Miniprotein binders against q9h3h3. Designs and how they scored, part 1

Every score and structure here is a prediction.

Target 1, 235 residues: q9h3h3
Amino acid sequence: EDGFTAEHLAAEAMAADMDPWLVFDARTTPATELDAWLAKYPPSQVTRYGDPGSPNSEPVGWIAVYGQGYSPNSGDVQGLQAAWEALQTSGRPITPGTLRQLAITHHVLSGKWLMHLAPGFKLDHAWAGIARAVVEGQLQVAKVSPRAKEGGRQVICVYTDDFTDRLGVLEADSAIRAAGIKCLLTYKPDVYTYLGIYRANRWHLCPTLYESRFQLGGSARGSRVLDRANNVELT
Unless a header shows other numbers, all headers, positions and changes below count from the first letter of the chain.
ipSAE, averaged over its two directions, is called F for ESMFold2-Fast, E for ESMFold2 and O for OpenDDE. V2 adds 0.75 times the mean of E and O to 0.25 times the DockQ between the complexes of E and O.
[cut] marks letters that were taken out.

## First folded at step 3 (miniprotein)

Design K1
Fold by OpenDDE base, second read of step 4:
Structure K1 (fold): chain B 235 residues (1-235), chain A 85 residues (1-85)
Amino acid sequence: as target 1 above (235 residues)
Amino acid sequence: SIEEIIKEVEKLILEARFLLWEALYLAKSGNYEEALELVKKAVELLKKAEELAKKSGNKEVLKKVEELIEEAKKIIEEIEKKLKE
């Protein structure tokens, strides 16, 4: 599988992370200001490089909302990377279990539900729903990519603190579905990003641990969640 | 300045890589037409990056751009193959 090298995807995520973010922080800003902020910075109109006529004049890497309970904890990413290099040099088998243990050992446990949406009203509406859920404390933190110059889909990332906490991952899925989002969701641990494990990696590791499909008339959660590593339905 | 040109090249490389990643995602989801459009946009960015890299005289950056163009071409071929299937 001729996937872009892990280095390419990591470098881009890093570049977006280095540019200024448009942030609504519920810890310091009243929840009553959220609607005005959403109206000022609709993701479909915020441009990556601050194009003329956009709400932003300067480059924007991400648009983000921080909930009241948000505490940034990246863990020991440097130690994780060093251990990963050592593991590769050892020639030992690398499995999803190996990555999980590395993540636990270095406390790099964050992960995210991902949804890809075309620019427009549906994206802005989905983002507003997610942002509200974050401010209301149903979710901890979310971000959305700005509109690219060339167009294309924008990504909404909804984070969880621990990708090994299956219940927490499922609760976030439920909150996303409760916000009215019906598209396909994929869950990816951040450890896979930090180690450059993307699609078509040499170890044949799937970077997506969970997949959520919306289901009409199904369980109270309104979604079917698949564990892709074990090929087991969780709901 | 040469430094500013190199920074712009690096920016274009990053943007192109994103588009290629998204294209691969879309292709795996069966959205081949949209995937193909994104890869074509990535190639346009990389062509601009290549021109700037040549102006900078930085051989390392130029090589990186050229390698990424070749990767993008392979992705196009794969997607086009799937569209014919």
Scores: ipSAE 0.000, ipTM 0.192, lowest interface PAE 13.2, mean pLDDT 85
Fold by ESMFold2-Fast, scan of step 3:
Structure K1 (fold): chain B 235 residues (1-235), chain A 85 residues (1-85)
Amino acid sequence: as target 1 above (235 residues)
Amino acid sequence: SIEEIIKEVEKLILEARFLLWEALYLAKSGNYEEALELVKKAVELLKKAEELAKKSGNKEVLKKVEELIEEAKKIIEEIEKKLKE
């Protein structure tokens, strides 16, 4: 979809990040409380701006689960943005490689597997599976968007700490599949998000690095992973 | 261990594939000299992987490395043709 501009998407993402989050933090909360928390805050019912008829009366930007070993590191985003402005004024080509180098230089290495699902049972079930995998230690951290007033699809984001660590990215995919997830997954490095690389970007870059499709009876992992830029299978 | 060696070969293969994909993207954008540099670096990593694959005794892994080296050489030839115009 060609609904929103890059500016629109960036503004919405910033607003969600700044609004309050509903967090299950396994570093400080016993794992035995997870099922009750999931029942109280199913993402299909939690509303973006609050509603007396929903689990929340106040705005919620994200619903998140932090694993016991989760250690956040956002890197030097300000340095990244300054370097990006300098790169744009230079004669250098803007490619995945130049963005990768910017990310490495400024330690902005995190990335995420994305899945988009309609509000309802399948979304809530998928989120519960992901949340349990995070609390059990198979994944590090995940979040899901609340229900928008417009009634569009919601997104589950499953993070890895280093998008340049191919094995770590593929291990996260395997853990997502082991949690019972069968829908399409796409992987996006956070550097692309910080720099506003979306489908309608002016450099015509592929907005995601990888795509994972469930393949029952094929791979022992339960998925086939493709490099989106070159349409080449990795698994 | 043999399993440790195979894991290292897989890491080198993935790194080499990343360099090859980046080189193809640069070539599509007309940046042939930088693309050629990346493909040559990928070949060096693959030659390291080939040595390790031979030590592992895993015939299938060795075959994958050898096939990827041949693919990388074809990419070099194509980029060099473009540089000649």
Scores: ipSAE 0.000, ipTM 0.129, lowest interface PAE 19.5, mean pLDDT 80

Design K2
Fold by ESMFold2-Fast, scan of step 3:
Structure K2 (fold): chain B 235 residues (1-235), chain A 85 residues (1-85)
Amino acid sequence: as target 1 above (235 residues)
Amino acid sequence: SIEEIIKEVEKLIKEALYLLWEAFRLALSGNYEEALELVKKAVELLKKAEELAKKSGNKEVLKKVEELIEEAKKIIEEIEKKLKE
């Protein structure tokens, strides 16, 4: 918020992506080992740089769980970057629609539901629920940030394959809610990350595409999902 | 003036962070050599900011610059590791 937040967040994300990750990979590890792994590496206690007394002695960038069917597809990021430079020099309007078009053209379609939680029991419990949903096949892949030395909230990211697949995005939201998550969720397509669409970007774009709020619906638990780019309620 | 020095430090920090952000984007697309060059340039700007921060006497700003330099050096090591793979 100090006027350099977006660039600082990008630099921190790059460092985290390049540092070692603690991964539970359900493609190669039996599901029966998950609960022990979660107990060993609670995200509220895993420190970014391996502080004395933490479960990790070395730096950790992310704590992640990969589902059995997880198959990463990043698309043509190089083509996306070249097209983005061309778009900026063309004078064409930069809108959610033009960014969506670039993402589709270059098959950079993945995105993620984000939730921000303070370090502590609720964060660890939420992460455990998400991790179990991934291993059980209701979600594809998820990661959570380690605890920063200065404190502050940690983020859980739950990925989907295609941000333009409205039903798939909503199915992921439903699975997150079924795991017991009640906090605000926002959805960010990875194309926005690659193109640097963070808070306070120079194009004045909302950095998230969808928003999910928990709502009680009779005996069934549900959520209200809003498409922020088109200002349309999806549920 | 001290106020003008602090504004110059903030300007250099913003420019360095922008270069680190561009390096992040290049690294994600596999352009590690170009990413490395941008991170090294960011370190140069941060070292200039560090000198100015020391002259300002503002310990909080100096600490922030020193932390960013350490973070950038770590990014250099990781990119160099990727380039050797």
Scores: ipSAE 0.000, ipTM 0.235, lowest interface PAE 14.8, mean pLDDT 81

Design K3
Fold by ESMFold2-Fast, scan of step 3:
Structure K3 (fold): chain B 235 residues (1-235), chain A 85 residues (1-85)
Amino acid sequence: as target 1 above (235 residues)
Amino acid sequence: SIEEIIKEVEKLILEAMKLLFEALYLARSGNYEEALELVKKAVELLKKAEELAKKSGNKEVLKKVEELIEEAKKIIEEIEKKLKE
C-alpha cells in the first residue's frame, strides 16, 4: 500500500513539478542557514496550494535540498520518449533490459530512494536528517512533497545520479540509514517515471529495482537490501 | 489585531521548531540530557503560541499548534526512555 502513491496521480505529479519549489541550495547558501530554513519550512506544515496558517501563501510543488556538488543532468528525455514510442510500435519485446538500454543510450540515469511517511513531526525529523546529510555531502539531492489538503502520506525522494551504479545506490541507502531513517525504502530509476511506467502496467515491468528494510540487532549497514529484479539479497 | 496575533503565533512556532531540530541533532549524537532541555523549552514556547491562537479565533492555526505540542511530548517520552537505559 505504501509504494508509489504520488506517482499514480499523474496530473497532480505533473502540476507539482511545474509549480514553484522551495529550495535550500548548498552551492550558494552557507550550511549554517539550514536549521533556520528547516524550521521555517517543515514539510508537515507546508501546504500544496497555500492555506491560512501555512508557511506558504502560494502553491509549492516540492521542498528540495541541493548538495554542494550537485550538477543536474536529466539526460536526453525527449530522445528517450521518442525511442520508447518507436519500441512500442516495433513489436519488439519490452523487457527490463530493453528499458535499461534505452536509459543508457539516452543518458537518463538518475534514480531515487523513496520513503512514505504520515504528516507530523516524524516526517519533519526524517526530512531534517536527510537534508543535513545532503548539506554535509553524504547524499547529493533530495526533495519532499508538501502536505495535501485531504492529508495522506508524504514522500521523501533521495536521488542518486546513476541507477546502474549498484555501489552508489547502496551507499545512498547506508547514508539514509545513518541519518536515522528506519522505514521501508524502495528504489526507482527515473526512466520508469519519465515513461509513465507504474506498479500495474501492461508490460508487467517492476519499476522498483531495490527494497531496503531496517534491520534490528546491530547490522553494520542498518538495513537488508533486496534486488527485486533478480530476487537476490545484497546485504 | 488578529493579524498581528497570528504573526506572533507563527514566530513562536518557528522558534520552537528551531529548538526541536537542535534537540534532534543533539539526540543523534547521544546528548540526551541537553536535547531534553531544548524540547521542554520548545513546549513552553508552543504553550504560549496555543494561548495566542485561542485568542485569535483561528481554528486551523490552533490545531497546528496543538499537533506540534503532542508531537513534542512524544519526543520527550522517547528521550526520557533513553536516559533510563
Scores: ipSAE 0.000, ipTM 0.195, lowest interface PAE 17.1, mean pLDDT 81

Design K4
Fold by ESMFold2-Fast, scan of step 3:
Structure K4 (fold): chain B 235 residues (1-235), chain A 85 residues (1-85)
Amino acid sequence: as target 1 above (235 residues)
Amino acid sequence: SIEEIIKEVEKLIREALMLLYEAKWLALSGNYEEALELVKKAVELLKKAEELAKKSGNKEVLKKVEELIEEAKKIIEEIEKKLKE
């Protein structure tokens, strides 16, 4: 029984998207203001539902940094949802390939590298590095979750425009590593998030497309990337 | 036009990046000689992009191409080092 966990995660994601975000928008804000903004809103201290002792008194769903070239395109998510319902009732196989086709048809192409870190200095330092890479143009956009009431790990999401563009996905991985990130990374297309594909889903799909592991001293690239969706090692 | 020149520079950069990423993955799998050939081809494309970027007058695009050429040279050095092991 795994449906409850997937539904719970989907509900929490929707709630976070609906709540206010704290955004540093490099399209309208000078890059010189970034360090002060990062000091004001360290993700380990920003609380999900607000409290008087934190940087926020009101709920915060996400803390985000938009690059100068960022042009949001969510695609046709409503059309994707309708097509997904039709696909499930059609009896057609639900595979990575059919989901990829659905995403392409409805222009839901964005995806993200995910890293999960415990609240604290390491999280705040990692986020600062990612945020600077976004503002400097090496990455397009990123967000980090606020601290949950019960605690637990927080997530940094680093987005790419097109999950079907493998070179773009790998370039983002390289930029994350260049920013000093050494933890495990997994890549998930937003179509999986919108459709509620999480760990232990009923179709037995791998919940992520790629996994990146830091490679100390052994690689010009700085990491090894595995294709988890197709059970293929790229190297 | 300057827009057409920049579009061609972006195309050359994309082609060079394809070669660089393939070369990096070949190097990770121990195929250093094939990787080196691809990086050298990428440098040739990037040098062409550099000349076009100079003609465009766009300093940011030129700087990006120059940084990619330096990255490619570092990859060549690392691969050549591995080939000597």
Scores: ipSAE 0.000, ipTM 0.090, lowest interface PAE 21.5, mean pLDDT 79

## First folded at step 5 (miniprotein)

Design V1 (at its last look DockQ between E and O 0.56; V2 from the best seeds 0.00; counts 0 for: pae E 4.3 > 1.5)
Fold by ESMFold2-Fast, scan of step 5:
Structure V1 (fold): chain B 235 residues (1-235), chain A 85 residues (1-85)
Amino acid sequence: as target 1 above (235 residues)
Amino acid sequence: DREELIRRFKELVLEAFELLRRAEEALERGDLETAERLIREALEKLEEAARIAEELGDPELLEYVELLVRWAEKLLEEVERLKRE
């Protein structure tokens, strides 16, 4: 009834990005220290704003693992936002193709596979598997949200450098499956996040580019990937 | 110097965010006086943050301030609505 839920959620996302992160950085830390770090900071126990009895007394925005070859490149987000405003004012059609072109022009190419899991041992084991894959070089970088006071599901984000590189996106999916993950995965380009395009936007854009489902009766390495943008099933 | 301004900006914005979170919790409890006070304190910190963003010439920093100001204004409207009941 208040209509400030959108502002509240946007402010929470901003604060999570600005608050301290718990980071295992494989560029500077030996892989042999990962198990101890994972035991110290299980995501089901790390609290968003700090609590007595949790691993943290201070706020934690995200828990992240950086791979040995990780090199951040967010592109020109300011230029992207300015171009987006100009595009909306121009009256030109707003389509997946026009957003893709804006992203390419401004080098805002990263994207992520998302999985949502309830707090508990399954979340912690899934995160441990993803973290190991990052440190071993099968994935580039990943993060997981801490436990909120309200409860609810937590999210694991596994990033790729270029959402336009279909092969790279699919290779990340395969690595996630090889790590033992069997839940539903959805892939979202960061360009949609930077522009505030979510489900139920006024342009009827689907911010989810790919959807991955575990193969029935298959190994943990198998999945069915759907290209949501083109409505094509990828084997 | 620029790095110190960015650090101070982040500190102010995060402090304002925490104050607004507490104001929202106070509203849920029906404590309108506490909510109003916390919103006012948040707005004062956001004024300082806005000045720093302007000094840095960084429009995205100002967008963070505007986001929290809009949240604060909506919370204040809710406080005023409840006071009239």
Scores: ipSAE 0.303, ipTM 0.758, lowest interface PAE 3.0, mean pLDDT 85
Fold by ESMFold2, look of step 6:
Structure V1 (fold): chain B 235 residues (1-235), chain A 85 residues (1-85)
Amino acid sequence: as target 1 above (235 residues)
Amino acid sequence: DREELIRRFKELVLEAFELLRRAEEALERGDLETAERLIREALEKLEEAARIAEELGDPELLEYVELLVRWAEKLLEEVERLKRE
């Protein structure tokens, strides 16, 4: 039955994107209201479909915090997808460099650090730290999945504007660590998501660009960040 | 009314998703009749969702419908396979 897992997971992701989101928007909401909002909507208790006893009565796809500087711009996604289709039929090689250039050409440059945590206090604490970092301006935007009926790990996504801006991506890693996060982080450019390129893809591309591991006393910032494409430590 | 069409599309797709989830659970426990009924109900909702996506002129919405149809078709193939055993 694991043969259905990829389709099931893709369908769940689509459904979550389409359901309503719970958003703290620092562009329109005073920062002093953040702690009350976090207490009202802990991700370990906000349920995907509005289960009895949860703080939400309606389905919630994502819980998100938008920073004051957040300016959503997906870029030319339609142009990107059209060029991708043309590239696939052209006979030209598909490589990480080709995808990078496609993303640059169509200005689809955003990406995200991902962390997976079990429901409970650690998740809620991690989310609260990230949310505060967003509202304080160290990070721009983040979201966390709600509690699924079955349980299981939840995901926090911390977005950056430009995956080709390595320093900006590393600064986001540092801000995440400064919020007290010690778990494994992986970084995925959004171009891979928009083109449907996952780990089991026919081009053998690696959608995870960076991997960050917390290391006490090792690197200057408490992280070891590995460039997965070149197998090179960046820190 | 474009907003009403989008609302109806989302409703149909989310209903189909839930039906397919329940069908997968029925299939896991060997209840082939329940699984097949739920899958076919989901496909009916997906047909209507596809019509709405076409009216909206949004190819990404059609991709979402196709994703669920592929899942439904895989589940139906498994139901038919198990019936022959």
Scores: ipSAE 0.165, ipTM 0.654, lowest interface PAE 4.3, mean pLDDT 86
Fold by OpenDDE base, look of step 6:
Structure V1 (fold): chain B 235 residues (1-235), chain A 85 residues (1-85)
Amino acid sequence: as target 1 above (235 residues)
Amino acid sequence: DREELIRRFKELVLEAFELLRRAEEALERGDLETAERLIREALEKLEEAARIAEELGDPELLEYVELLVRWAEKLLEEVERLKRE
């Protein structure tokens, strides 16, 4: 994917973050209401701009589900950005290790598993499985993009609290797979988004830390998670 | 008021985003003149959006404008590259 496409997708995501979200919050809403909410707001029918005949009359940036243990913590994003600017001006080499240390220092540790799916029943079913896993406490928080006018792929994001906690990242992959998801997953730290590190960046940094592929056949049932930075299989 | 500034900001950045998207499509078609026009129109909107973000004192809004500006600048560099070939 061209560097332009990555910036476009980032701009779309940020624009979506500015619009209202449709949220199911398991901390305040009984789990028994989840099925009715999923039926009311299927992601394949919820439109980005509130098109006539859609479940939403107003623009929707994201559809989200918050688990019982969800606590929003963004860390020190401003301090992170200032440190990043200072680093760029210093002429010091920038590596994935450098970004990891910046993230740790400023407590900007969130990351997400990403999956891209075509609009339709398969997307809505995948989202329902993820939403249930969040409400049941197997996952902390997830969001899905609404349907765009052009009918492009929708993205489901499943968050983890710490991209440096390899076990937590793998546990989230396992929970996603247990929810019936079999597509390719990519894991991206949020720190890379905050620092404007997209595909084809000038530092040649890969914004994807992990890839998960599901194997359907033989004795090796389950996810194969690749550490892309080290080119090592973790599972 | 603050609410009106936020509304205006959102309009400007969404319009700029759409202009940049259309500029990419124009580049893919080899229509360099249309691409350049759309990029310049987007930059004008982003300049106004930046002023609003500064007035609001919101660093996240300013960061978003900077993202779109960087995208516009890269597209403009690509237009200039293709004009020289």
Scores: ipSAE 0.312, ipTM 0.763, lowest interface PAE 1.4, mean pLDDT 87
ESMFold2 (binder alone), look of step 6: mean pLDDT 88; pTM 0.862

Design V10
Fold by ESMFold2-Fast, scan of step 5:
Structure V10 (fold): chain B 235 residues (1-235), chain A 85 residues (1-85)
Amino acid sequence: as target 1 above (235 residues)
Amino acid sequence: DREELIRRFKELVLEAFELLRRALEALERGDLETAERLIREALEKLEEAARIAEELGDPDLLMYVELLVRFAEKLLEEVERLKRE
């Protein structure tokens, strides 16, 4: 039952990646058009499968903003998956360190900060702040899920180029906080997704590498970041 | 044509996913016969998609097929469980 739910969520994520995306691409679109685009496509109103009463009549998988300097590189995913099969066959222990080494060897380094928010003003406001940070060059790329038919929380994903670059991960967290975001953030490397490692996996690996909590009482935009894989506080 | 194969692959995978979503809805209604039929139709489309993914040599495409096959297998397990009741 729980296992059934996990497979269902994985299949839904795949379908979202394959359905059309609503994209504001700062590489080809003037920054002055962003506010109008955000007003036209607030994520709390954009429906996953289309609705005459929403901004979209057709399915939308993701709503995304690409920064001016955005240049995607997924690395050698084929080599990564072949090495993962070999690792499983070898009998060698499967640990966070082993996965990290496979990711580095095959240059599959991207990852993302995740935040989950209920549909409504707070989600739309948070997304607008993230989108502006991307267009202004403080973040590279971000996307947000559309509203599901049955409701539930929506997710904002803010990508970084290299999950092993702690400075880059922390700089992205700082930019998210500077945009006014105060909710819990978790960071997941894309390597876990390519290897099919989710929360309930047989190797008992935690797919969350970093966790960020907003700190009240310090600087207004401060946060505490924990390295979940190594159990070390970074800030 | 690589581009045409990718387009065909996406069509098959999205059709399979929609069939599996409909199968889940049928299961929730207790319509086991419809659920099983839809799951089997999805698996046929996924088998064709797997052949295309192998021809393209694209691990991401094969991963998508594997995710949907696992989803289909979980739905079949639930159909079999309910039939035993």
Scores: ipSAE 0.121, ipTM 0.613, lowest interface PAE 4.7, mean pLDDT 84

Design V2
Fold by ESMFold2-Fast, scan of step 5:
Structure V2 (fold): chain B 235 residues (1-235), chain A 85 residues (1-85)
Amino acid sequence: as target 1 above (235 residues)
Amino acid sequence: DREELIRRFLELVLEAFELLRRALEALERGDLETAERLIREALEKLEEAARIAEELGDPELLEYVELLVRWAEKLLEEVERLKRE
């Protein structure tokens, strides 16, 4: 489709990273306060740039929940970017395997499950389920975008520590499904984000490693997970 | 050549996006000098992209350049803020 659409969306996301975040941090806040916090800041009502009629008067980039055991590790992103530049100038083939090796070498391993939902009750209900799973320890950390002035869908991101740990990625999918989520999920490693590789890229790489679809009478996990890189069903 | 202009435009905005992404990373680790350099390089590429978008007469392309310029300006404001700390 439109070649710059993914980059446009990524630019919006990075601008959001720079604005203040609304955070429920289970490492320092009692779990009993979560329901009141969710009621105060439903993502369908929190506006991106602030509005007198919303819960926020000032800009909000993201609404996030940190789990009690959450301990982020960003790795060596500088080394990753330097190695990426060297790879591009070397003339060597750029493949999913090459990027995986760069990520491992520089310990840039985090990734996330993504879901896109329209503003409204369904979004708020889905976010509440994810937030409770994070606070209860089934997930590590998650964030959701605020409502944009132009409208459109909002995104919930559920992070895992290591995209190369397939079992860990699948366990996160199971926890998301157990929280009542039934929509399509896609999983993307953060290494692709750090290197500026999105849906439409010059190397024809697929930054989505996994895709999860809900199945009512299907797998024991409640979902069918596809390995996009190898086109193999895992569940 | 319209096709060549579109190709050059996409090349410039992709390069600018990458520079701004790296600038944000430098900013987060406190490397203000690197962040400012990368932001200014991105703005130079975006100025050229804006000229091409104007020549093509496509408001959608111009809107995308304006989005990236706004992002660059926000990053530069943050660099200036941190320099005062």
Scores: ipSAE 0.000, ipTM 0.259, lowest interface PAE 12.8, mean pLDDT 81

Design V4
Fold by ESMFold2-Fast, scan of step 5:
Structure V4 (fold): chain B 235 residues (1-235), chain A 85 residues (1-85)
Amino acid sequence: as target 1 above (235 residues)
Amino acid sequence: DREELIRRFKELVLEAFELLRRALEALERGDLETAERLIREALEKLEEAARIAEELGDPELLFYVELLVRWAEKLLEEVERLKRE
């Protein structure tokens, strides 16, 4: 009805991962070059499939910033997927705990804070703040989607290396808030993405583990964080 | 070599994805003949991609092909539905 199926969305995500990325890599590039790079590639103007009138003539899947300490580790995704099929066949309960065990066993531990913003100044400003926090060492790695051919909101993803490390997840939230971000944030482990677990899944799992809302004049960290799975306030 | 096969695989899969995206656009316009042709072209590229994935012995690459084949099959179902209108 809406023109999208689960297969279509998964195919688009796959294509974005396979297409070229525009990367500012602080491990090999001086921090002094960041402002020029951000001015050259504002996410509201970078087009998904290229346009002679935009900064890119060729497709761009993601715009990313890697911090100095960034060490990519996606774990054993193939082993995770095989174990997931075995789990489904076994009749064993599929719970957040069993998924956590699979993720730990196969070292698929990364997760991300997500924010969705319309193309324009607010998106570009938010991305610049996040990118500076990454280059300055407060965050490890982040990426933002390019502008879709059909329009719509763009997503900024801020990654943490271990979704089971609650303090690390909360520290990332604090750094995002310190960068001036005030919109709603939701946190999703990458294990859910690799297993195709989205909203309204048949196992009644909440793919969003945490939710962060900006709180003016409240806590020093500037946000209230909720554990969505257990419905417990963490800050 | 392995790197060249992976490059060719990605090229085929991304070309198939673009053909299926254009097929969806054709369906939304009611151009069933164009949609069906584009889907068939995508499936040909996916057959070649599947052979490369099998040669590489990488089950993740085969899963990407299977994902696009399932999407193509759903688009063909929609073509048949609209033909019956």
Scores: ipSAE 0.244, ipTM 0.712, lowest interface PAE 3.6, mean pLDDT 85

